# VH-VL binders against q9nrl2r1430to1533, part 46

Target 1, 104 residues: q9nrl2r1430to1533
Amino acid sequence: GGVHELSAFEQLVVELVRHDDSWPFLKLVSKIQVPDYYDIIKKPIALNIIREKVNKCEYKLASEFIDDIELMFSNCFEYNPRNTSEAKAGTRLQAFFHIQAQKL
Below, E stands for the ipSAE of ESMFold2; O stands for the ipSAE of OpenDDE; V2 stands for 0.75 times the mean of E and O plus 0.25 times the DockQ between their complexes.

## First folded at step 4 (VH-VL)

Design a42 (framework fv_pamlectabart)
Fold by ESMFold2-Fast, scan of step 4:
Structure a42 (fold): chain C 104 residues (1-104), chain A 122 residues (1-122), chain B 107 residues (1-107)
Amino acid sequence: as target 1 above (104 residues)
Amino acid sequence: EVQLVESGGGLVQPGGSLRLSCAASGFTFSSYWISWVRQAPGKGLVWVGEINPDSSTINYAPSLKDKFTISRDNAKNTLYLQMNSLRAEDTAVYYCTTEGYGDYYEGDFDYWGQGTLVTVSS
Amino acid sequence: EIVMTQSPATLSVSPGERATLSCKASQSVSSNVAWYQQKPGQAPRALIYGASTRATGIPARFSGSGSGTEFTLTISSLQSEDFAVYYCQQYNNWPLTFGAGTKLELK
């Protein structure tokens, strides 16, 4: 933990939210719009949930924060076929995240 | 005529780094998606990652994304795999392969190199 | 990730017989499945893509079928050169995943 680590996590989440490819990840997938999502994805997560966890100091290690971000991308790629706009946005945002995560 | 030749494998200490190369000839390398696939001794095939023709899209197996980097140099017809923080479980033969079943030339061409052995041991 | 399950792990057959190899996906992968053959000390060789399309140069005795979650590779009249390990692979979702392989061995 610590204030410095939480500030770094908050800055990274803000950069992800601001990215053009963040749209599939901003909030949890709707059961109304995507009825089969929760039959396939057992550990749903989104940037709004991760940001709330950062603000409540729930990440004790940088690895825990990184694991939640990676879970978000893993869910995207498991649900969405490779040729979809969701999957393609996910690959670009994940590449951006890997560059930014080097600061952690 | 078509060849993929992997090189750069060898013995590495745990925690070490290694860079593999895959030299392509006999086809238009710059037009193909290329994958790295590995196989531990006596085990099955495991996909490592892929790169598209212009390097704008690079995808990795989730367990390897933080330690491996794929790149290519189309002018040299060469694909690279940078491997960092190597562990005993990374011991494998590493293959490069064209994705004939991918976005380009589906099923027309699917070529594999003979592989290069990486051994991570003290 | 999508898990590909191959069965049986080992299939013992004689030359001239028909061999049927199974591959199951943990969720639908449409028809985006490929099959590979690997002999000891050699790189894998592509056999089938799109579940049923033979790759260039592959003999007609090899055929693939299936869609969704259930896939089959059939070798209609085994030749001595066909004894090898066979892998299925889905390329519908990232990461691309392989089955653990079926070893085809002489009875």
Scores: ipSAE 0.017, ipTM 0.725, lowest interface PAE 6.1, mean pLDDT 88

Design a5 (framework fv_pamlectabart; at its last look DockQ between E and O 0.03; V2 from the best seeds 0.00; counts 0 for: pae E 13.9 > 2, placed apart)
Fold by ESMFold2, look of step 5:
Structure a5 (fold): chain C 104 residues (1-104), chain A 123 residues (1-123), chain B 107 residues (1-107)
Amino acid sequence: as target 1 above (104 residues)
Amino acid sequence: EVQLVESGGGLVQPGGSLRLSCAASGFTFSSYWISWVRQAPGKGLVWVGEINPDSSDINYAPSLKDKFTISRDNAKNTLYLQMNSLRAEDTAVYYCAREGSDYKPYGDYFDYWGQGTLVTVSS
Amino acid sequence: EIVMTQSPATLSVSPGERATLSCKASQSVSSNVAWYQQKPGQAPRALIYGASTRATGIPARFSGSGSGTEFTLTISSLQSEDFAVYYCQQYNNWPLTFGAGTKLELK
């Protein structure tokens, strides 16, 4: 909850967005492009939404921030089998996130 | 019946090039990650690299990345290994191997193997 | 890269006996370990994956155990066809790596 925690969340989100494997996670999945996505994924989330929540100070605990990022990866793995570009990108970005999140 | 059949091995001069093929049958080739693995005579197994179903993700052993190129043709159910700038230490039996169904982030075990093709690099 | 160290290099044993083969990873590989059998002039055959799950068609006398850095392959009541070289392999990190092998030979 302090100013230093919020800057740490912001720094981590910026590092995630900059990562080469962030491309599936930048914005919510388009229903037009992927018509069945929202039939399968009930709690959609993406990096742009998480970044806005950090900007609005909506995370009271580091665990809440971590939970949203893990939800983002869980949604990716639920919708996309391992052999897809999206799932592989998610796996690599999640590994990067776990290393960076230990700083919190 | 899952089958993998390597071909294209043979004798090649140092500095030369060779292209290996692996013909797949008995499974949906276009759905699998496939690897190349090599074994020098009398030595152990060494992973060469892997390729995913749509060729969007190709990973190599670090020492081989600029020297070998893995590709596939899903219409022909065939995996390829292009080897360039060959040296004596590249002499080995080369296997293609299908990745199994443990589905870990950075690879899998190999549930089916071809019989291998021998590449000999000698002057 | 992760080094997989197999011991012993050679294990001499009689049919009907139990063999225990060891594989140690230089860092944790979770349970992401497989075991292979290779006979002369043949391709490797998958025995175990996920440290302890038998591959399809593998007899119950083959069992695997371990997690983290220490892994074992146990062959109970050895058969004549079991004398071969055995390799462990990790698939936790790129590059995928194999141990140097344990030759299981007739005493």
Scores: ipSAE 0.000, ipTM 0.582, lowest interface PAE 13.9, mean pLDDT 89
Fold by OpenDDE, look of step 5:
Structure a5 (fold): chain C 104 residues (1-104), chain A 123 residues (1-123), chain B 107 residues (1-107)
Amino acid sequence: as target 1 above (104 residues)
Amino acid sequence: EVQLVESGGGLVQPGGSLRLSCAASGFTFSSYWISWVRQAPGKGLVWVGEINPDSSDINYAPSLKDKFTISRDNAKNTLYLQMNSLRAEDTAVYYCAREGSDYKPYGDYFDYWGQGTLVTVSS
Amino acid sequence: EIVMTQSPATLSVSPGERATLSCKASQSVSSNVAWYQQKPGQAPRALIYGASTRATGIPARFSGSGSGTEFTLTISSLQSEDFAVYYCQQYNNWPLTFGAGTKLELK
C-alpha cells in the first residue's frame, strides 16, 4: 500500500508498542502460558487488537479508544499483583499513555 | 529487518555439553517470547522450549527439561540454550524462532526464524 | 501431547495446479494452527497462523482452513518456488507440536 500519515490513534499505538514497558501488552495472554488467565479476565485485550481496531476505523470517538487502552491496563492490574514485573511495567506504560493521550 | 542468528553449534562427544547463542536484531528483543526448535537430519521440526521477555516464565519440551536450559540477556539481545549430557539423538539443526502475535489467546506461532546452527553428537 | 498428522507424506503436483495438504490433530486445537514452508537447506518460513490468516508477505495463493481437528493448507496455483516441505503446528496445548511434514514435489 501507499504511505500515508498516521492518525493520532495509530501514532499513539505505535508509541505504546515501542515503549520498553509494552511487553506485557503486545498480544493477548496465552492460555497455555497462563492457564487461569481467562477464568479471571473476561474482557481480554491487547495492543495488537487495539491496533487492528484502529486500522479498521472502529473507534469513532477518542473516548472509545481510551476506554480500550484503560481496559488493557485494568486487566493487567486485576490479574497481576502490584509487585510483579507486569504490574510495574503496566504502571509505567499507563503513565506514559496518560501523558500522550492529552494530545488526542 | 528482523534477524536471528544462531551460533555455537559443532561436534561434541556423547555426554558433553554445548551452549548455543541466538543474536537478535531489527526488533525490540526484550518484548518478545523466543523459542528454540530443532530438526534432526532429514526429520521434522521439534519444539525445544521457550522463554518470555523477562525470563520469569520458561517452558520446555518434557523430554528435554532436565538437560536443557534456556536463558536470555536482553541487554545483549541474545538468547541461549545450554545443553548438557548430550546424546546422539540430540544431533540436529537448532533454530531460534521469534514467537509472533496473533489475535487468539492461545499459544504462539513462529513468525521469524534464524538460519540454524548444527549440533552433531558423535563419538 | 497433541499429535499432528499430516497427509500425504509426499504430494506430486504440476506447476499451475492446485495442491491440498491435510493436517489432523489428535484432539481439538481450536483454530490455533500454523503452517510453515521449508526449502532444502533453509529455515522454515511462516505461511499461516490462526488456521486461516496469512503471515506477512505470503502470496494470496496460499490459504488455510479448518478448526477443531481437521486443517487444510491450499495452494491454488503452484509456482516453481512452492515445491518444498510444509509443516503444520498446533499451539493450543503445551507442549507445542509439529506435524511430520508433507513434501510437495514436482510431478
Scores: ipSAE 0.005, ipTM 0.658, lowest interface PAE 10.4, mean pLDDT 91
Fold by ESMFold2-Fast, scan of step 4:
Structure a5 (fold): chain C 104 residues (1-104), chain A 123 residues (1-123), chain B 107 residues (1-107)
Amino acid sequence: as target 1 above (104 residues)
Amino acid sequence: EVQLVESGGGLVQPGGSLRLSCAASGFTFSSYWISWVRQAPGKGLVWVGEINPDSSDINYAPSLKDKFTISRDNAKNTLYLQMNSLRAEDTAVYYCAREGSDYKPYGDYFDYWGQGTLVTVSS
Amino acid sequence: EIVMTQSPATLSVSPGERATLSCKASQSVSSNVAWYQQKPGQAPRALIYGASTRATGIPARFSGSGSGTEFTLTISSLQSEDFAVYYCQQYNNWPLTFGAGTKLELK
């Protein structure tokens, strides 16, 4: 279902963006503020990039969309120590995502 | 003496569910983060997830988030692992392990382990 | 996730010798590394935490060192009961991850 899948992906990204815990994920991490991020994280991604891919119809399968969202969370947990506000926000947003992704 | 005793393991068919228990004694159970760790036959250790003292913070390995649920009953000094949609790759000895100190807002290394309970997923 | 790489996979040594086991993290985990010993049919036993602190009851022949990405477990004057599998683990980042283990076996 292309049209249906695109609409579902758009709705889910909007819900993630509006979530209180989305703040670490809205945009790519700043190299100026976090100089070592891109030395550690090899496949950086953020909600603005994922939303652009949805709008350009670059996801052909729900699994591709889910993989990009999971990569975003994986990067967060890999870079940020588990006691940080970023890691805690990521944990809560990921749980929210898993509930919403059941609709896909 | 600190003790952790797992139970509830056994043979289950693919697609089945199972609930494991871990009975704690010899320490203030309600003060510690506790983890589940599994080990497939002849393989290494794989972290399943953890739960904080008051159950307000529960973290899972990403691959297991949708099929496993960790809970605890501090009044009974017992930790639980609810396992759903089991597959052959979930065959493992499941250990509960105490995270060494509750003074941190997050857990720690595993200072005491239970003896493990074997879960076999096979047709 | 942070990948913990242990080397060698198997180390063949004789009693009385020194064994050195390596563990490398794919990125810095500070000093939040633990080492565990596991014998066949038994649960893992904590040996070292915080990269270098011996767990309660662990003999002085076990020592840990390292920080950041490179960690070492050293067993001096090996005893017969030391032949086991040794795992390193990081607890700095979620998910918590273990190395694949180093099997210490009799030469």
Scores: ipSAE 0.386, ipTM 0.841, lowest interface PAE 2.8, mean pLDDT 91
ESMFold2 (binder alone), look of step 5: mean pLDDT 92; pTM 0.945

Design a6 (framework fv_pamlectabart)
Fold by ESMFold2-Fast, scan of step 4:
Structure a6 (fold): chain C 104 residues (1-104), chain A 123 residues (1-123), chain B 107 residues (1-107)
Amino acid sequence: as target 1 above (104 residues)
Amino acid sequence: EVQLVESGGGLVQPGGSLRLSCAASGFTFSSYWISWVRQAPGKGLVWVGEINPDSSEINYAPSLKDKFTISRDNAKNTLYLQMNSLRAEDTAVYYCAREGSDYKPYGDYFDYWGQGTLVTVSS
Amino acid sequence: EIVMTQSPATLSVSPGERATLSCKASQSVSSNVAWYQQKPGQAPRALIYGASTRATGIPARFSGSGSGTEFTLTISSLQSEDFAVYYCQQYNNWPLTFGAGTKLELK
């Protein structure tokens, strides 16, 4: 395929999506499958929503983009006990994000 | 300002089909769950269904899931309701309504409503 | 599904009076209840969410209370523009459900 220049935010989101530990974060948690999620998590978010906001140029500051990514991880750790596969994936992906975010 | 504008209502024969649209402006449409709610003349509010920001989850009232299809086009800031096999009991004003505040884009209460579009199913 | 039961169906009151509207859920909905006002020919308008939080621009005479299965909307010192139909709604569980409404009328 083609080669295109990507924004810094889009490049970072693509790197997060491609990471092995992104699976809990790709899409919003289903409220039919996990009915109590939205009782506990007041500001749900996922990588697909963040990517859409990047594509629509809705982040004016790097801090706004970083805040949405950090909210995603915060939600993961609030809902999921520390010994779950979701929480472990979140811990590793957050560490990866912190390294990549130094470029912003 | 936040606005939701429905269109596409009208008179349709029993067994017919109709597609309603809801044009959104004044907010980040792609960050919100949006619902369709209907109201038959002189009757109460009845929830039809909802769609999440990325279309990965669409929930319907149990009696309507095989009859109505909700979709959205985030590039056009537009929500749709495809209505098939319409019957007289589907006659109602159809509203689109936004779920949640600017900081709560998950399923929530309806903070903004459109003006509604009337669908009449009659011979 | 969770059934929302509103009572009374119609409440006849005069300006300056206090109106209390009831909404009961068939099972616990936590505090995830909203109240809407609808005037003839108009779309509903959000009044209260989270059982007790007033929506933006809603006058202080409107107040909500309750949790679990029993909820009330109170309108203190009724004004002429308050005569409308009021609906409660739960957004705790799928499917989303509304009460049948309480009509507030002049008398």
Scores: ipSAE 0.000, ipTM 0.594, lowest interface PAE 12.5, mean pLDDT 87

Design a7 (framework fv_pamlectabart; at its last look DockQ between E and O 0.08; V2 from the best seeds 0.00; counts 0 for: pae E 16.8 > 2, placed apart)
Fold by ESMFold2-Fast, scan of step 4:
Structure a7 (fold): chain C 104 residues (1-104), chain A 123 residues (1-123), chain B 107 residues (1-107)
Amino acid sequence: as target 1 above (104 residues)
Amino acid sequence: EVQLVESGGGLVQPGGSLRLSCAASGFTFSSYWISWVRQAPGKGLVWVGEINPDDSTINYAPSLKDKFTISRDNAKNTLYLQMNSLRAEDTAVYYCAREGSDYKPYGDYFDYWGQGTLVTVSS
Amino acid sequence: EIVMTQSPATLSVSPGERATLSCKASQSVSSNVAWYQQKPGQAPRALIYGASTRATGIPARFSGSGSGTEFTLTISSLQSEDFAVYYCQQYNNWPLTFGAGTKLELK
């Protein structure tokens, strides 16, 4: 991976983590608290996992990084009904991500 | 009576851009969520995206987020779809559709539809 | 995304008969399902919302039922004007998704 690309991915993940609407996305959903989540969501992911992948240089292309972030939002919207605080937070954070991702 | 009238469709070259409009009348436009829905010739309905009453929330279908922009002008009772980097696969009739109840925090079913405007992407 | 699966793809029936159309969601969508009718060259028209509530002006022969993942549209006594394509839609989760449609045609 390129040093500049790794720095850009890290900066963007930090901006997402610091956003007020990041709370549903910081860590993987608890199987104990939400037992049916992993029956519905087949490719779980969260910001802590994405950040770890950035630090391990697992993203070879910006598109791979973007795909993982989009998967995270897709999982949120698939599991959480539109009227939930999780879905609303996801909508606002995804809009923020799309603006920031233009830098990539 | 509630009416939605789409316009701005036509023939466009691949890679080109086009702006569609949806003129609303017969209801308080500024109180409703409105969606864009498209339908390729002989195919089914595909949701493009939606916009809330005060334009603070705009949701897109994941496959279309990087090429389409939805906006509205409540003073003109008009909804817009800006379409960029058009490809042959974007050829479709584009409908605007009203979401059933006013000023809700989330979407609803589509109670009224426009008649659609045809976008053809071809060289 | 939530996948809406409609069956059959085509249903051949005669006027006066009952038609039953199926729509299945890949996961629960509560009762947030709508049905639309589309005739050739026309925009879709809302028939049912909330799985079972008829939209304004829709004849009583149209009825909807179901919740969770399985939904049905029934037309109790087909009229000639009912031959059209019918789409189900979930509005419970983003992105909003439609079934591929069931074409109701004359036997």
Scores: ipSAE 0.287, ipTM 0.816, lowest interface PAE 3.5, mean pLDDT 91
Fold by ESMFold2, look of step 5:
Structure a7 (fold): chain C 104 residues (1-104), chain A 123 residues (1-123), chain B 107 residues (1-107)
Amino acid sequence: as target 1 above (104 residues)
Amino acid sequence: EVQLVESGGGLVQPGGSLRLSCAASGFTFSSYWISWVRQAPGKGLVWVGEINPDDSTINYAPSLKDKFTISRDNAKNTLYLQMNSLRAEDTAVYYCAREGSDYKPYGDYFDYWGQGTLVTVSS
Amino acid sequence: EIVMTQSPATLSVSPGERATLSCKASQSVSSNVAWYQQKPGQAPRALIYGASTRATGIPARFSGSGSGTEFTLTISSLQSEDFAVYYCQQYNNWPLTFGAGTKLELK
């Protein structure tokens, strides 16, 4: 809630998008390239969707914003084995997010 | 120089508990994934589990998940393995090992190993 | 999980000879394979990673090859210090898994 929190959410999303390890999370996974993804992941989400929700003021609480970002990482770790490039990128980006979210 | 030094091994009765420590030095401990690997006497190497740099992700061999707990204290440069409900088949040398990189494909082997600490579970 | 099958279990060979150790993965692991040497009473030592890249300080007589499911460690001219157990390991998929080892012993 509030104008300051929405600006903080936008700033944090921009920092996540600019991070080198954001590449698996920028947009939803392609069904053409990864046909079984949506058989496993039932609540898909990505940074472009989260950013749009921030732009439309759809987050009323900081916890709602944090939950969507954590869902994004949870989906990554559920679908991708630990030693994949995707899971390792997710681990590093999540660690970055945890640091930035404490400042939120 | 990179060093990993395990401690806390010893003789324990079945059903007992032990906590192992791994003291790290010579590198930025808080930047690395670290694993526990064990080796039963006369047998091969078995991965136990791993922990990421900020301890938000911990993965275990499936058979050990509810029995062992990995943790780290980055302020003390120390990795821990809490072992509970120990049985004879848990008798092994336990190594801590640093993962060589945080990036595939060539960055996830174990580039440095400790000397190991022996855990013996016997009546 | 991915099973790494090493063969032979034991290889008897003389110093100066060539040794060839095999490791097969139960499914493709790309080039995400490492090899370790372990001498009695010692911790494992990394020899090769990425299937073919020598770790720092490893002599040129050690070489690795392979991709996908079949991998080979070759020691081109054995030295007396090379008699040990050798393990392959995949790091393509969780959980991380090792082969059962090949013991290289003096004939």
Scores: ipSAE 0.000, ipTM 0.568, lowest interface PAE 16.8, mean pLDDT 87
Fold by OpenDDE, look of step 5:
Structure a7 (fold): chain C 104 residues (1-104), chain A 123 residues (1-123), chain B 107 residues (1-107)
Amino acid sequence: as target 1 above (104 residues)
Amino acid sequence: EVQLVESGGGLVQPGGSLRLSCAASGFTFSSYWISWVRQAPGKGLVWVGEINPDDSTINYAPSLKDKFTISRDNAKNTLYLQMNSLRAEDTAVYYCAREGSDYKPYGDYFDYWGQGTLVTVSS
Amino acid sequence: EIVMTQSPATLSVSPGERATLSCKASQSVSSNVAWYQQKPGQAPRALIYGASTRATGIPARFSGSGSGTEFTLTISSLQSEDFAVYYCQQYNNWPLTFGAGTKLELK
């Protein structure tokens, strides 16, 4: 049900945040630190934003939640070349997410 | 001589599953990134995913959404592609392709390709 | 994902003439671009990598150039065996992406 799904979303976000490879995704990228980021990424998102949406019950379907998480990874891969620590962290975290998402 | 030989293709019904294999020889299999690339009839090349030789991390094309699973057995010099919930749009020749130099951190271009194996999804 | 746009979709050229194929990336991919040749019923064959380096065994008439977002494959003097489909590909970012291809046909 919806309540159980919400709890599942909350739990998954917590697990993602606690993961060793979550550091690129915890909050939105700073425009000051990365001046060209928002020229490339048009739909920025981060785990803190997703967590807020979960807390506000903005996700009615698991697919919506999954879409935002996938967008987060997509943004990372679109901006960061494969040889960067951010991209590598993203691939590992995404793999973890995909395993956990099967339970949703 | 570097060789990649795909197998396991064939006719499958929609919703069905299939596992493809890629047998590698002529190089140190465990040192290379290897990808699957597919090509629908009369269409272009589409990257499916790749597997890291160092930690077996797998990267997939986003459009696949967990439908495919890549794995490797270094003892057998074999790459695998497990395909589930197949649809008509998955009909394609599936190639395995080696990526660039050995022990490269993130792989390179596809310097060697297999001849491909045809997967046809039809009722 | 990074979109690779190839132009033209079809290029008609006579043997002995020069062929110029374009590939544009939606964002910078540095020099991490490869070109492949594919003939009917065959697997792709690597031609160029690193934007400008010929793969092993590739004739000198094939050359690649470009960096960032603009890339070009040039065949200086077309031979009969060069008529095929050519794909560009970036391997700078995940997911790896190909262009839609340019069909090089006999004029």
Scores: ipSAE 0.734, ipTM 0.907, lowest interface PAE 0.6, mean pLDDT 94
ESMFold2 (binder alone), look of step 5: mean pLDDT 92; pTM 0.942

Design a8 (framework fv_pamlectabart)
Fold by ESMFold2-Fast, scan of step 4:
Structure a8 (fold): chain C 104 residues (1-104), chain A 123 residues (1-123), chain B 107 residues (1-107)
Amino acid sequence: as target 1 above (104 residues)
Amino acid sequence: EVQLVESGGGLVQPGGSLRLSCAASGFTFSSYWISWVRQAPGKGLVWVGEINPDSSTINYAPSLKDKFTISRDNAKNTLYLQMNSLRAEDTAVYYCAREGSDYKPYGDYFDYWGQGTLVTVSS
Amino acid sequence: EIVMTQSPATLSVSPGERATLSCKASKSVSSNVAWYQQKPGQAPRALIYGASTRATGIPARFSGSGSGTEFTLTISSLQSEDFAVYYCQQYNNWPLTFGAGTKLELK
C-alpha cells in the first residue's frame, strides 16, 4: 500500500496509454458510434477512468487496480468478436499488461 | 441555443502568462467534456487538451502538458486555459469546443465551437 | 500519435462539380473520424462524425465514407458557399489529431 503502489499504478497506466494497441481503451465507447454497447456491457470502464481513480487514490490494493484493468479487457472480448482489430489489440495489450503487472 | 464564447486573448511578451476563458450557455455545461483547440495564423487545427464534466480527468496533447493547465467552474459555466512560459510558436487563435451532442454528453467529436480568441506572443 | 494525412492540399473545382477529399490515418481509427468546414475568419463547423453521419443541419450533398485507415468526404454538387478549408479529425486515440486540411478553391 501507499505512495509506492500509487507511483507504480501511475507508471503502468502511462505505459498502457502509450502502447500502440491502447486505442480501443483510451476513452469510454461512444454511445453514438456503438448504440448497443451499453445494453451488452454493464460495467463500462476505460484507461482514462482508471487513470483518474489512480490520481484520486481510489485503489487501496494492487488487486483492485488489476481487477479494473482486467474488467476493461473482459468488456473488450465480450463485445468484440475475436477476429476484430479491437479484440486483437486487446489481446496484445493484455499480454503486455501481464508482463508489466509483475512489478505490482 | 448552444453558445461558447472565448475571451482573454491579446498580446503578451515571450515568457509571459495568460489565462483564457470560455463562457458556455444554452446547454448543461456540467454534463459535457470540453476541449481547447488552437490554430496558428494560416495553419491547421491542433488539439490542446480536454476536461471531463467533474474535472477528475484532464488530458493534454503531450507536447503541451507541462505548459498549459485546463480547469472549469461548473457553477459559472466557464472553462479556463492557463498558459505559462509563452513562446512565439504559441501564437494562435484558441477555440473551446464541446465534445458530443445533445442527449449524449460524453467525449466525442466537436459538435459546437466558440468564435476563438487570438493570442499573439511577440517581443 | 496517430497522424492524419489529407490529400490533395488544394483542390480546384467549379460549382456543380463533384469534389472528393481524402483523409488517411497512420493506424486504424475504426469509424471515429469527423470532418469540419472552416471559412475564412470563422470557427470550424462540424459536417460529418462517425465517418459517415451528417451533423445537424448539414445538406445532403455532403457525405462521408470509410473505416479503419482510409476516409473520404464527398460533395456531390458543389455550391459557391462550399469553398472553404476542410479538416478531418480522429477521436479514437489519445491525443486527438487533425489532418492539415484540404483547401477547396474556385477553378
Scores: ipSAE 0.000, ipTM 0.575, lowest interface PAE 15.1, mean pLDDT 87

Design a9 (framework fv_pamlectabart)
Fold by ESMFold2-Fast, scan of step 4:
Structure a9 (fold): chain C 104 residues (1-104), chain A 123 residues (1-123), chain B 107 residues (1-107)
Amino acid sequence: as target 1 above (104 residues)
Amino acid sequence: EVQLVESGGGLVQPGGSLRLSCAASGFTFSSYWISWVRQAPGKGLVWVGEINPDSSTINYAPSLKDKFTISRDNAKNTLYLQMNSLRAEDTAVYYCAREGSDYKPYGDYFDYWGQGTLVTVSS
Amino acid sequence: EIVMTQSPATLSVSPGERATLSCKASQSVSSNVAWYQQKPGQAPRALIYGASTRATGIPARFSGSGSGTEFTLTISSLQSEDFAVYYCQQYNYWPLTFGAGTKLELK
């Protein structure tokens, strides 16, 4: 726990945000632009929300942080057909995350 | 004619590793997405993962992404599945399957399947 | 992930009869559904793709229909070689998912 783990989570979130494939994940999907999204996705999340939770020390365990990141990817793959640019970005970013998460 | 032939299966102890191969012939291998699909004895089909023509995109089933690595060698017309940290639940026949080609380069249904290779994880 | 639900689990029919197999997706998968036939000890064989298009070499007695969430495979006049397990599959979303299969058996 404490500031040590907070620093690790923050560093990983920053690396994800800066990745070329982060664009579908930076903020919540717009209800106006994608009206059926919230009918399909019951637990919406995005990198900006995860980063706020890190900053507020809301993650007690590394597993809770990892679960929120995995939920974000799961939502992407459930909503977006596999041949879309969103789904492709998600698969590449998720692979990058799994490598980085080994450090947690 | 289109053919896919898997090899490399066998008996392995829990915690062990195996590398499966799928040899392709009768089509332009480098132009197709190829998947691995497994089937446990007496059970249904479970998708393992897929790889695109140039290996720039590799997708895995969420439960298997930490254990399996898919790769291909287009010069040898061969697809590979590296399996690590094997457990009893990984016991299955492993099939390679060609994803039908269309103009858009992303995958399709499985139009041709190999005969499968049996992997048994047991002590 | 998208859940594919097949019914019935087992269908007992006689040669010459019509068989109707159902497949339901947990959300719309457009028409990106395929059907596969598997006989004991053999690899699966593609029958239908795009919900309704017959794969190469598949007899006309096999037909598929449906779109969105509800799909059907129909075998119009069963032959002895048709007794097998049939799987539906969606290829619209990642991960690719299969139904649990319907076993077609001799009555």
Scores: ipSAE 0.014, ipTM 0.720, lowest interface PAE 6.0, mean pLDDT 89

